# Designs tried in a protein design chat: VH-VL binders against q9vpl3. Part 369

Target 1, 224 residues: q9vpl3
Amino acid sequence: RGKINIQRPKAPHYERARVVAVTQPKYPELPKAKSCFKTRAERTQQQQENPYNEIIAREVRNWLDHSRLVAFFHLSSITADDIFRVRVQLHKQNLHLKSYGSKIIEQAVKNTRYEAIVPLFHSNHCIVFSPDPEKTAALLRIVRRVPQMVLLGGIVEETMLSRNQLVAYAQMPGLHAVQAQLVQTLSQAPGHLIQQLQAHQNSFVQVLDVHAKNQMNEETPKST
Key: E = the ipSAE of ESMFold2; O = the ipSAE of OpenDDE; V2 = 0.75 times the mean of E and O plus 0.25 times the DockQ between their complexes.

## First folded at step 12 (VH-VL)

Design C113 (framework fv_imvotamab_arm2; at its last look DockQ between E and O 0.49; V2 from the best seeds 0.63)
Fold by ESMFold2, look of step 12:
Structure C113 (fold): chain C 224 residues (1-224), chain A 120 residues (1-120), chain B 112 residues (1-112)
Amino acid sequence: as target 1 above (224 residues)
Amino acid sequence: EVQLVQSGAEVKKPGESLKISCKGSGYSFSHYWIGWVRQMPGKGLEWMGIIYPSDSYTRYSPSFQGQVTISADKSITTAYLQWSSLKASDTAMYYCARLDYGDYFGFDYWGQGTLVTVSS
Amino acid sequence: DIVMTQTPLSSPVTLGQPASISCRSSQSLVHSYGNTYLSWLQQRPGQPPRLLIYKISNRFSGVPDRFSGSGAGTDFTLKISRVEAEDVGVYYCMQATQLPYTFGGGTKVEIK
């Protein structure tokens, strides 16, 4: 039986009260906004939400969404002229060589199935996109002549593949006839692919060390 | 190989509408931004806006916001610049150019230009 | 808006001599992710612009090595080591670091 009584309201200045209420609610203050400066986190958040960064990320998402083949490479020092020549060779095969900043890629794949690729972009890198997964063999043939590009892994038919899996995919006889079967089999081990991509970064220094030591004026032995 | 071919010169009177075109070929049209650039006679270059043909996302320079419409039809690999009512001050050369951030980080290929003359 | 200021407005040069064009932005062109999206364009008389230099210092395909770009932050330079007759035209710097994209006012290179 406990009905709450609303006591006599304040004396009505109806029109004045409504005007004041409208103006005051336009500026609701947050209880936490007591500082006159932005924190590092707030400044970083503002930069992440900048429309310019969304412009670049939109481009990356479009390439990812429309590419049945995506290959990731570490890119060591290379001149603009040399990378341009590689880009032209790849373009003739409908293979599109691109390079984006790691933070842009992180922003582009946020809340997507592609988030697992972010760790690959801590080092200098490039990406090859193509609508044609049949061109994987052509891609590997072209980049074999480009020691500055080291394959890290890829995505085929929206399934992540390790370096070894991608190489195996490219070498399958009758690629078209077995393509769906191969991708289906590989999709049953997605955790292994992610683990291999992450582990490849750890062995990266070792590969570079071997190549650097071999190229420091070591004589090449005559091969049989 | 990569080409941007624009529609021909236009002679118009104030108040008339106009839609000029920029057709891209030799590349994956929907994956590259198209920008429009104005050059008034004897003057420099002014960026008007860009469009991403894949989803028609568009951004305008504040100087041109509300004064022109930029659009694209990716099925025919064509971008457009449109006025609903031309002014004499719209007399200029108009260029389209493509841009991306994964390749060259600049307007790498340009159309030949479309001269628009607006006079009584 | 980032204002791009070019100097000189006109650069008469004797054939075979160097030319230097300066571009200054009203604020830093370093993107929050450490890249600077500055390019240089050439517009020969009666021609559309064409890309010469991207990302401060990289020559676009087919651009002779007598063209070089340098700079950082707010100050950028295009150099032509030996001006040739085909280099006559107007040169523009352009920033694509933030919207709206903006151009310098242009520098006319001409043979004296």
Scores: ipSAE 0.636, ipTM 0.830, lowest interface PAE 1.6, mean pLDDT 78
Fold by OpenDDE, look of step 12:
Structure C113 (fold): chain C 224 residues (1-224), chain A 120 residues (1-120), chain B 112 residues (1-112)
Amino acid sequence: as target 1 above (224 residues)
Amino acid sequence: EVQLVQSGAEVKKPGESLKISCKGSGYSFSHYWIGWVRQMPGKGLEWMGIIYPSDSYTRYSPSFQGQVTISADKSITTAYLQWSSLKASDTAMYYCARLDYGDYFGFDYWGQGTLVTVSS
Amino acid sequence: DIVMTQTPLSSPVTLGQPASISCRSSQSLVHSYGNTYLSWLQQRPGQPPRLLIYKISNRFSGVPDRFSGSGAGTDFTLKISRVEAEDVGVYYCMQATQLPYTFGGGTKVEIK
């Protein structure tokens, strides 16, 4: 029994060859020109058009629209367990830690007042939402214990703040406290404010008077 | 504490309309999706659809599209599932559940379920 | 639709022994953002489903450490290290990577 040459199999009988040729699945020739590599742009566009992403984006928009405090964090090698712990702590303070894909966020904020936040989401990130801007200090206190969470910036009362600005904000007395202080200051020194305002006016009048006097002196012909 | 409380068991006849409710409490109702899940007697779980209470945006499973209506009233933190005309095949336990995309990306809290029995 | 297939259908287990449940998806559950949105649910007799595990391996709040989830892509596993009497029920995997959301057929865990 001749060694079946597995390397060069004998051509099948003509009839078999015909059947094989006819039964060979005609794989549609992949259009040669469409490089299998969807350009990053095409991938991005396709991802933007994903109806599922729109659903999630709706949620993101809602959180942004209803939050008075929004903080953006970079996550550096944080474990799920760590995130959970932080989430629990934040939740106790009515702070809501959420994690969304960067593309979803981009889709969510496109053509909105929040569009400027897109550059912050290039890596692993999370967002903390709160309806209470006074919780900024509490937020920062909690995240200080989590070195894996790096503050990037935030939005407070519809104002975008840098990291430093947000830290400074957290150190400030609450809006009501500041307002109260302002009222107190205004109430305690109305006389001083009036004096200062009057001082400037008086100074201005004096300068004008001097100017007028100088002009009058120049117009008096030296009667030789 | 997050809670979803559903309306009580319903016994109906074929052709009747029905609206069952799911009331959320202990969280911001408008920020979380509510989903409905059907469980036929002795069977598994079937996703029916979801609603975003904030704007009442809804998505249905193709299997349930046109068969049921999901709605919500955010003012009373309540979601609804309704039938215009019940069938015997609608006999099942119906669960509402909260869906969070930002944290768990799943149904994290569930209602106790509403048993709907449709019999002639 | 993504089809979720669970095995076994029934898992009789002796108290204190481990249990393992498999869930396979017809498609990859990796979302475009890199996350895999697979959850495990427990339904005790006469009770609503309860979230056990989310995103493959993360235990939900209040879930005992004897529960663990693992897997990637299309193959996922729920493990119970030591089955307790309270663990009796039906377990479901769920995918949330795309709509419609789909559940596995369930695995009934029973005590021998």
Scores: ipSAE 0.715, ipTM 0.866, lowest interface PAE 0.8, mean pLDDT 88
ESMFold2 (binder alone), look of step 12: mean pLDDT 93; pTM 0.947

Design C114 (framework fv_imvotamab_arm2; at its last look DockQ between E and O 0.40; V2 from the best seeds 0.55)
Fold by ESMFold2, look of step 12:
Formats: structure tokens, C-alpha cells, sequence
Structure C114 (fold): chain C 224 residues (1-224), chain A 120 residues (1-120), chain B 112 residues (1-112)
């Protein structure tokens, strides 16, 4: 993961290192020989793990289908006692903290519009699910005191938002109508802006966004 | 305040049917798997299978496939373990337990157990 | 099926002294991408099992820090640094790396 972007081994800024780790590179991830040839042991292991992980992925899909707010975090080393206390605080706000293996998440979102989130789970992570999108402000307030959890982005009302968009959403006052209006505006504008800026600048986006094609194809968000 | 409350002890004869229950409370029941575990008298623990109440998807241990039926009714937050024809070798303590792959990846909360005695 | 073998079968211990329980699996419990799904359960006399340790070394909520788990691959250990009277019972290791889920045979901890 960090191999592609390590030109000088220094302790990178925490957020920059995590964003770079999930950014899709221009080149294949593997040497050409490796991508064309798998050992017998590797094929056998994948065959056993895929069916097991798919069974578990039902849980992830159920959370996604019943959550109007989903937030993705990078998770640094944290004690079991500390993460439990955070989980309890979040639970009081109807916010559900979960962590799944990357292959399980990959299988859960396969063939969905959320396939683009898979790179976010290459490193240690956690996810917060909630049926209550108005709890976004409470979520960010609680996590602010938890430096081990670094916001990567989220999904609000079935629309993918970057970290900055989710922070902006949380700060908007008002009823569901105002928050839904903001989400719609942010979703329609940033994809086109990012596409245009990416043509002129290589590292403009610090958070993963979808290609303009994906934004143009996305219709009114639906419950899934 | 997660609780799993099982139905009471049962005394049965071989060949009779039986359905025991496990009622979950204090959490979003349908979002969590329920597993069944057997403990024969004086013995250790054996995994029997799991169910996901949202869609009733089940997976059985090979040792118990075809021997029992696991089901759930999410509207009353209850999971079930059922025998169509009990055998004397089914005498054991049966536990239900909750599994959440997103937290502990293990059985975090357990019911009190249901003792099933099959004699004659 | 992955066979989980615990030793010792019985561990009589003097109050306040350490206890150490070993669990060995017939196959590696490391799933791809480094995850290992081994847990430890405690069953006190007359009670259902309770989760103590998950993912090798993480204590479940309310578990005293005198309980610790360690290990890798196929060899795992549960330690009780200072056994107290409430720690009497049977301890089981369990793997959830693949179906079917399997338990160790149990280790009885008792005060001598």
C-alpha cells in the first residue's frame, strides 16, 4: 500500500499518509508477472476465503441498506478499553461503530455504486452506521476527542461525500430539508470540479472522489 | 443491556419433536447473527450453526446438518432450534449466543441455556 | 475441520498465583490479510460461557487486566496473572477463522 508513494521514508502527516494509501495509482498494483500467475497455494486460499467472507458480507450489506449515515475512518492503534468507551458514547447517539476485513467489505459492495469505497479499507479502519443523518454533528464532536479515528468521508442519504463535504454537511443548521438540499448541491458540483482540476493538477484531491461519469450516472439516492 | 433469554428446560421421549427459543433484547436483533452451541453432560462446547435473522440465512456445522433446524422470527426478536425426532443422544444443554463480525468476531453475549433431556 | 487442543486439562492453582492455559490449532488461524479470529471464553460453575478475550489479545468489556492473551499462528496462551476465587471455572479457546467454528476441550481452573 505505502510502497507506491514512498519516495522518502519519513513519518508522513497522518491524514496525508492514509489518503495516499487509498488513492488509486495510474499503474497496476502488481508486477506484470505476478498479475498473470498465481501459485497453487494462493488460488486454494482464495477459494476457501471467498465463500466464507461472502456469508459475513450479508451483515455489512444489511448495515448499509438500513443506514442513512455511513462514515468511514482510519483507525490507529487504540486500546480495547478506549475503543469500547467510544463505542458506548456513539451508541447513545444511535451511532454504531463497526470494523470489517477489507475483503469482506469488497464482497459486500461488489456490483453496487459503492464499489469505489473499497480502496479506503486497505489500512486499519472502522465504519460508523446510523439511521439518523442529523447525528453527523454529534458523531464528529465525539470523534474529535479520539485522535486514533481519522475521518475519510461518508455516505449521507445514499450520496457519497468527501471528508470536507461531510464536515460541511454537519455544520449546516436546520431541518432535514436543508441538510438534504446541501448534500444534493455538494454531490452535483464537486465531481465536475475535481475532474476539471485533475486535468490541470495531479494531487488536488486529498480524499477519494468518483469520476464525473459516476456522478452523471447517479440518480436520486435510494435506500439500499 | 444486551440479553438473550432462552425457553425453559424440556423433558422428552425419543421420537418426539421439540422447538426451543432464544429471545434477544437490548440491541438491533436483525443486524446480528445468532449461533447455537451444544454442551453434552460433562463435556465441552460444540458449534451447531448460525442464522442471520434479517433474511433467515443459515449455516450448519456438518455434524448437525440435517439433524436440527435453525430459524428466526425477527418481528418478535426470537431465534429457534428445532428437532423433528429427538434421540437420547440429544440430551444436553443448548446455548444461543450472539455474533457480530463487525466488533468482536466471536460470541459476545450468551443465553442462560436450555437443558433438554431425552430419555426412555 | 480445525482441531483446537488445550493444555492442561486441569489447572489447580494457589490463590494469588498465576495460571497459564495453552491452545494449539491443527492449522494456522491467520486469515488472509493478517486477521486471526481466536477468542477465549470463561464458564463459571453453573453459568453460561462468557467472552474474555477476542482476536488473540483484546480484553472484552469488564474483564480485569489480570487476564491476558497472546500467541500467533497455531499457538495461543491465556494467562491469569493472579488467580482470584471468582476465576474458578472452565476456560475454552475458540476459532472463527473458518467454518465449522471449533472450541478447545476446556481447561478447568480451580483453587487448591
Amino acid sequence: as target 1 above (224 residues)
Amino acid sequence: EVQLVQSGAEVKKPGESLKISCKGSGYSFSHYWIGWVRQMPGKGLEWMGIIYPTDSYTRYSPSFQGQVTISADKSITTAYLQWSSLKASDTAMYYCARLDYGDYFGFDYWGQGTLVTVSS
Amino acid sequence: DIVMTQTPLSSPVTLGQPASISCRSSQSLVHSYGNTYLSWLQQRPGQPPRLLIYKISNRFSGVPDRFSGSGAGTDFTLKISRVEAEDVGVYYCMQATQFPYTFGGGTKVEIK
Scores: ipSAE 0.703, ipTM 0.864, lowest interface PAE 1.2, mean pLDDT 80
Fold by OpenDDE, look of step 12:
Structure C114 (fold): chain C 224 residues (1-224), chain A 120 residues (1-120), chain B 112 residues (1-112)
Amino acid sequence: as target 1 above (224 residues)
Amino acid sequence: EVQLVQSGAEVKKPGESLKISCKGSGYSFSHYWIGWVRQMPGKGLEWMGIIYPTDSYTRYSPSFQGQVTISADKSITTAYLQWSSLKASDTAMYYCARLDYGDYFGFDYWGQGTLVTVSS
Amino acid sequence: DIVMTQTPLSSPVTLGQPASISCRSSQSLVHSYGNTYLSWLQQRPGQPPRLLIYKISNRFSGVPDRFSGSGAGTDFTLKISRVEAEDVGVYYCMQATQFPYTFGGGTKVEIK
């Protein structure tokens, strides 16, 4: 039984070859994915011009513009369920967790004051928005229980803060408390200044007195 | 609680104009899109369009482009759907729904619906 | 337009039994950013639609755990592990990956 040469099959009989040639499904040439030849720049531009992305970018921009607290997080292997739980907790504190594509974020913040945040969005990320900057402590408290959420930085009162700065901010007494402390400090400042000024004067007088006493003792002739 | 409350049922004749409303409450109206969905009697859901209340940016389904106008007044947290000239074929239930791209990327909350009946 | 095809059209189910609804899209629902924006909605008789599942498999708030979504690309499934009387209604899949957004034709779940 001759080994069927699978590598060089005998050409089918002429008639069979004709039938096979005619019955070969003309697969439409796969549209040459014009996309494969588009330069990265063209692809990026096309992506930027996607009306769909623009629509979503509007939403992102709006959140940024109306939030006094914005926190950026990296998500590390977090489950949908975990995100949901966190979202619920955050929502109770009027904190809004949102997740957008990096390109959408880029488009949203392009040529804006927020453009500096773009480098933060190279991986899986989420953003927490709040109209209340005082909720920073609450946010950090909630996120502390979620190791999959890594704080990258944020914006508070239009100021971009590093991770450490946000943590520090959260530990600060409320603005009113700080203001009160400042007022107290300022109110005490004149008193302290007066005390310091008086202390120096008193010290000077003491030094002068000692000098005067020493001079008097030197001028008393030992009456032998 | 997030609520969308729509205007009451409407009975109109062909050729008449109509404007129905959807009022949002319990959330920041300006941060969420509002969409309109048509449901003909005994039929499925049809997406009509969406509006961003903040700037009134709108997108329509091609099937509804030019047939209806979607608008919003953010000051009163209300979205509108209007017809310049109703047809009998416009007889349907119309739903407004909130759309959030940041969370669900879908219609998460719905109005109760407005029944529009167009009969000669 | 992306065509969403649901099967079956009607699903008579015995109480306590599982139900499964399929939704197929005419093209991939994977967005350019990698997410798949497929949602499942429930419409009970005489009520507006309610969001059940978003992004294929995520349960919306207040949705019982008996509801689950799965799928990828073009094929999606909604499962009800144990159908309850309150689950009677029409279920719709919806894609929001591309404009215009489109719904499936709906699947009517009924109790036998």
Scores: ipSAE 0.507, ipTM 0.768, lowest interface PAE 1.0, mean pLDDT 87
ESMFold2 (binder alone), look of step 12: mean pLDDT 92; pTM 0.941

Design C115 (framework fv_imvotamab_arm2; at its last look DockQ between E and O 0.38; V2 from the best seeds 0.00; counts 0 for: pae E 3.3 > 2)
Fold by ESMFold2, look of step 12:
Structure C115 (fold): chain C 224 residues (1-224), chain A 120 residues (1-120), chain B 112 residues (1-112)
Amino acid sequence: as target 1 above (224 residues)
Amino acid sequence: EVQLVQSGAEVKKPGESLKISCKGSGYSFSHYWIGWVRQMPGKGLEWMGIIYPSDSYTRYSPSFQGQVTISADKSITTAYLQWSSLKASDTAMYYCARLDYGDYFGFDYWGQGTLVTVSS
Amino acid sequence: DIVMTQTPLSSPVTLGQPASISCRSSQSLVHEYGNTYLSWLQQRPGQPPRLLIYKISNRFSGVPDRFSGSGAGTDFTLKISRVEAEDVGVYYCMQATQFPYTFGGGTKVEIK
């Protein structure tokens, strides 16, 4: 994080050139100031007068709000047929592979706890959503066979995890085992305390915090 | 596995109300848009509008704004198209179709259609 | 509204021969992030429409590789390299880049 200038980082030159190269390739090129890359004022006005992106952001917010597992991947060049086969395989495990434009992701996470994920979407990417955090191991097994999908990190139970933390999470005992440990702890408490913890029945995030601290060999320069 | 099943054909008189349905199964219904498309006899396809069942947000084609109501009940995974007062010109086949902005960005699965006939 | 114009209106084709369908939009279909949301649908006689091609050239699941899409900006083409009997029907282009979504008028493919 501290290696990224969050105030005004210099964007990679190739991303700027890539956007321009794709836009209207069949037409005579307009002046760079107007045709190749939209000005800040034009982007602001187009966003305000074009509700289309906000409509799509509703979909993204819905997936984020109802997914206890979210995984972010860099996506290398892959054929449509190959990515479709991966999508089918993931779907069988209740894992939903999606891709959205970076501006739409910004709108979807604006003013939420997830704003930190926005930089992940400036390069080619995909996202896997699931209501089932116990499917993390299945996700990693499936994508291990797909070198074009490179894990960047994820969100589990509203907690952001690095790549290494997510891999470590996938190796922990299942949620049933974690919940069984919680029940054992609570059976020695007063009855009213058990009722108070009912809304926090899945307290495995605290276990993940301890686990994350025990991973002393984190790759801090690459953490996102 | 993804399936959209529409209600049966309807024969109505001008001025009557009608509500037709589209039931989705085999997928997470509230996470996908449902669109309605009209096909008049011997004619092409016309987009009528879309709804997002999670929050009931709707967007209508200007040609249909105020003439129909699109709604959904996510608890029974069903979307609806309704008229308060049918006209003979509403005689057509009506399709529902699923849309996902995060993947195909198009109508990937279609219902079988509901034929609506309005005649006096 | 973006007007989608298809040609030809009818394409009678000998079994096993190619067919080519053109779709032209009244405005560019390129979305601000560079994607072009142009789809091709097939409607066999007595059936609902079926998605064939999305984002200009990507085949939907279960669509044979004899179907291919191409084009850019405002001009798009669907090709069937070898027409089979099951390919009889009406083909529509559709844009989803801008509300309202609009369809082409359709091209009937028939065996002669």
Scores: ipSAE 0.417, ipTM 0.749, lowest interface PAE 3.3, mean pLDDT 77
Fold by OpenDDE, look of step 12:
Structure C115 (fold): chain C 224 residues (1-224), chain A 120 residues (1-120), chain B 112 residues (1-112)
Amino acid sequence: as target 1 above (224 residues)
Amino acid sequence: EVQLVQSGAEVKKPGESLKISCKGSGYSFSHYWIGWVRQMPGKGLEWMGIIYPSDSYTRYSPSFQGQVTISADKSITTAYLQWSSLKASDTAMYYCARLDYGDYFGFDYWGQGTLVTVSS
Amino acid sequence: DIVMTQTPLSSPVTLGQPASISCRSSQSLVHEYGNTYLSWLQQRPGQPPRLLIYKISNRFSGVPDRFSGSGAGTDFTLKISRVEAEDVGVYYCMQATQFPYTFGGGTKVEIK
């Protein structure tokens, strides 16, 4: 029984070939992914014009506008479970962890005061929102336990802060404490000023006295 | 706790207007979308539309576009679904639900539902 | 519109036995940003729907671990490892990848 040449099958009989040709399912050409031919610009534009993205962007903008504390985090290999745990912890502190696509963020902040945050969103990121800037310390405490969350920076009271600045802010005494300190400092300022002024006067008088004494000693004739 | 409380059951005649309500509490109402879902008797769930209470931006399902109006009053944390002229075919349970795009990208909390009965 | 097809329509299950519900979408539910916005809802008799699973496989708060979601692209599955009496109801898949959002037809889980 001759080895069926699987590599070059004998052409079927003409009739069979005709039947096979007619019965071959015409598979519709897979729609050429139109996306492959769109320029980056076109793709970007189309993405920006996506009504769906606009909807989500509104939400993002609203969170930004109503939050007094916003913190940006990079997520490095964090599991969904870990995120969930963190979210629960944050929620207990009235901290809201949200995750949005970079393009959505871009759309949300375009032509706004928040546009400067766009460069922060080049990888997997999450945002924590809070209406209370005093929760910064709590936020950092919670996130310290999550090494997969890397603080990039934030916005506190409409001011953009670097990572280090945000950490420093968290360590600062509350606004009231700072205000109290300021008041104390201001209240002490007149006293210090008076002391400084008096010190200068006293030093001046001392210098004058020394000068006067030296002059008197020079005028005392050596009674030979 | 997040809660959505809907208005009570309604019995109406064809041609009548109706406005049902959904009040949100226990969360920042302005930060979350509210959606309406219809469930006809013994049938499945149908998405009707959504509204963003902050600016009252709305999106409708094509099937419900022009058939209903979704609105919201953020001052009282309430969303509304209204008909200008009810039909017998509008007989259904209507649910409002909170939509969170940031976390779940779905309806995470639901109202208890409002039964609307339209009969001659 | 994306059509969501659930199977089976009815799933009679013995207490303590596993249940599986399939949901198939007419189009890929992968969003341009890479997320898949498929959710599973439970509706107990006489109650409003409840979110069980979001983004394919994430359990919503308070959802027992006996519920699990899986799938990718167009094929999704909800599994109940051990059906309890309280699990009786209709389960729906929902896609939120594109407007209009659409639900599956529902699967009724009943106790045999």
Scores: ipSAE 0.287, ipTM 0.673, lowest interface PAE 1.7, mean pLDDT 86
ESMFold2 (binder alone), look of step 12: mean pLDDT 91; pTM 0.938

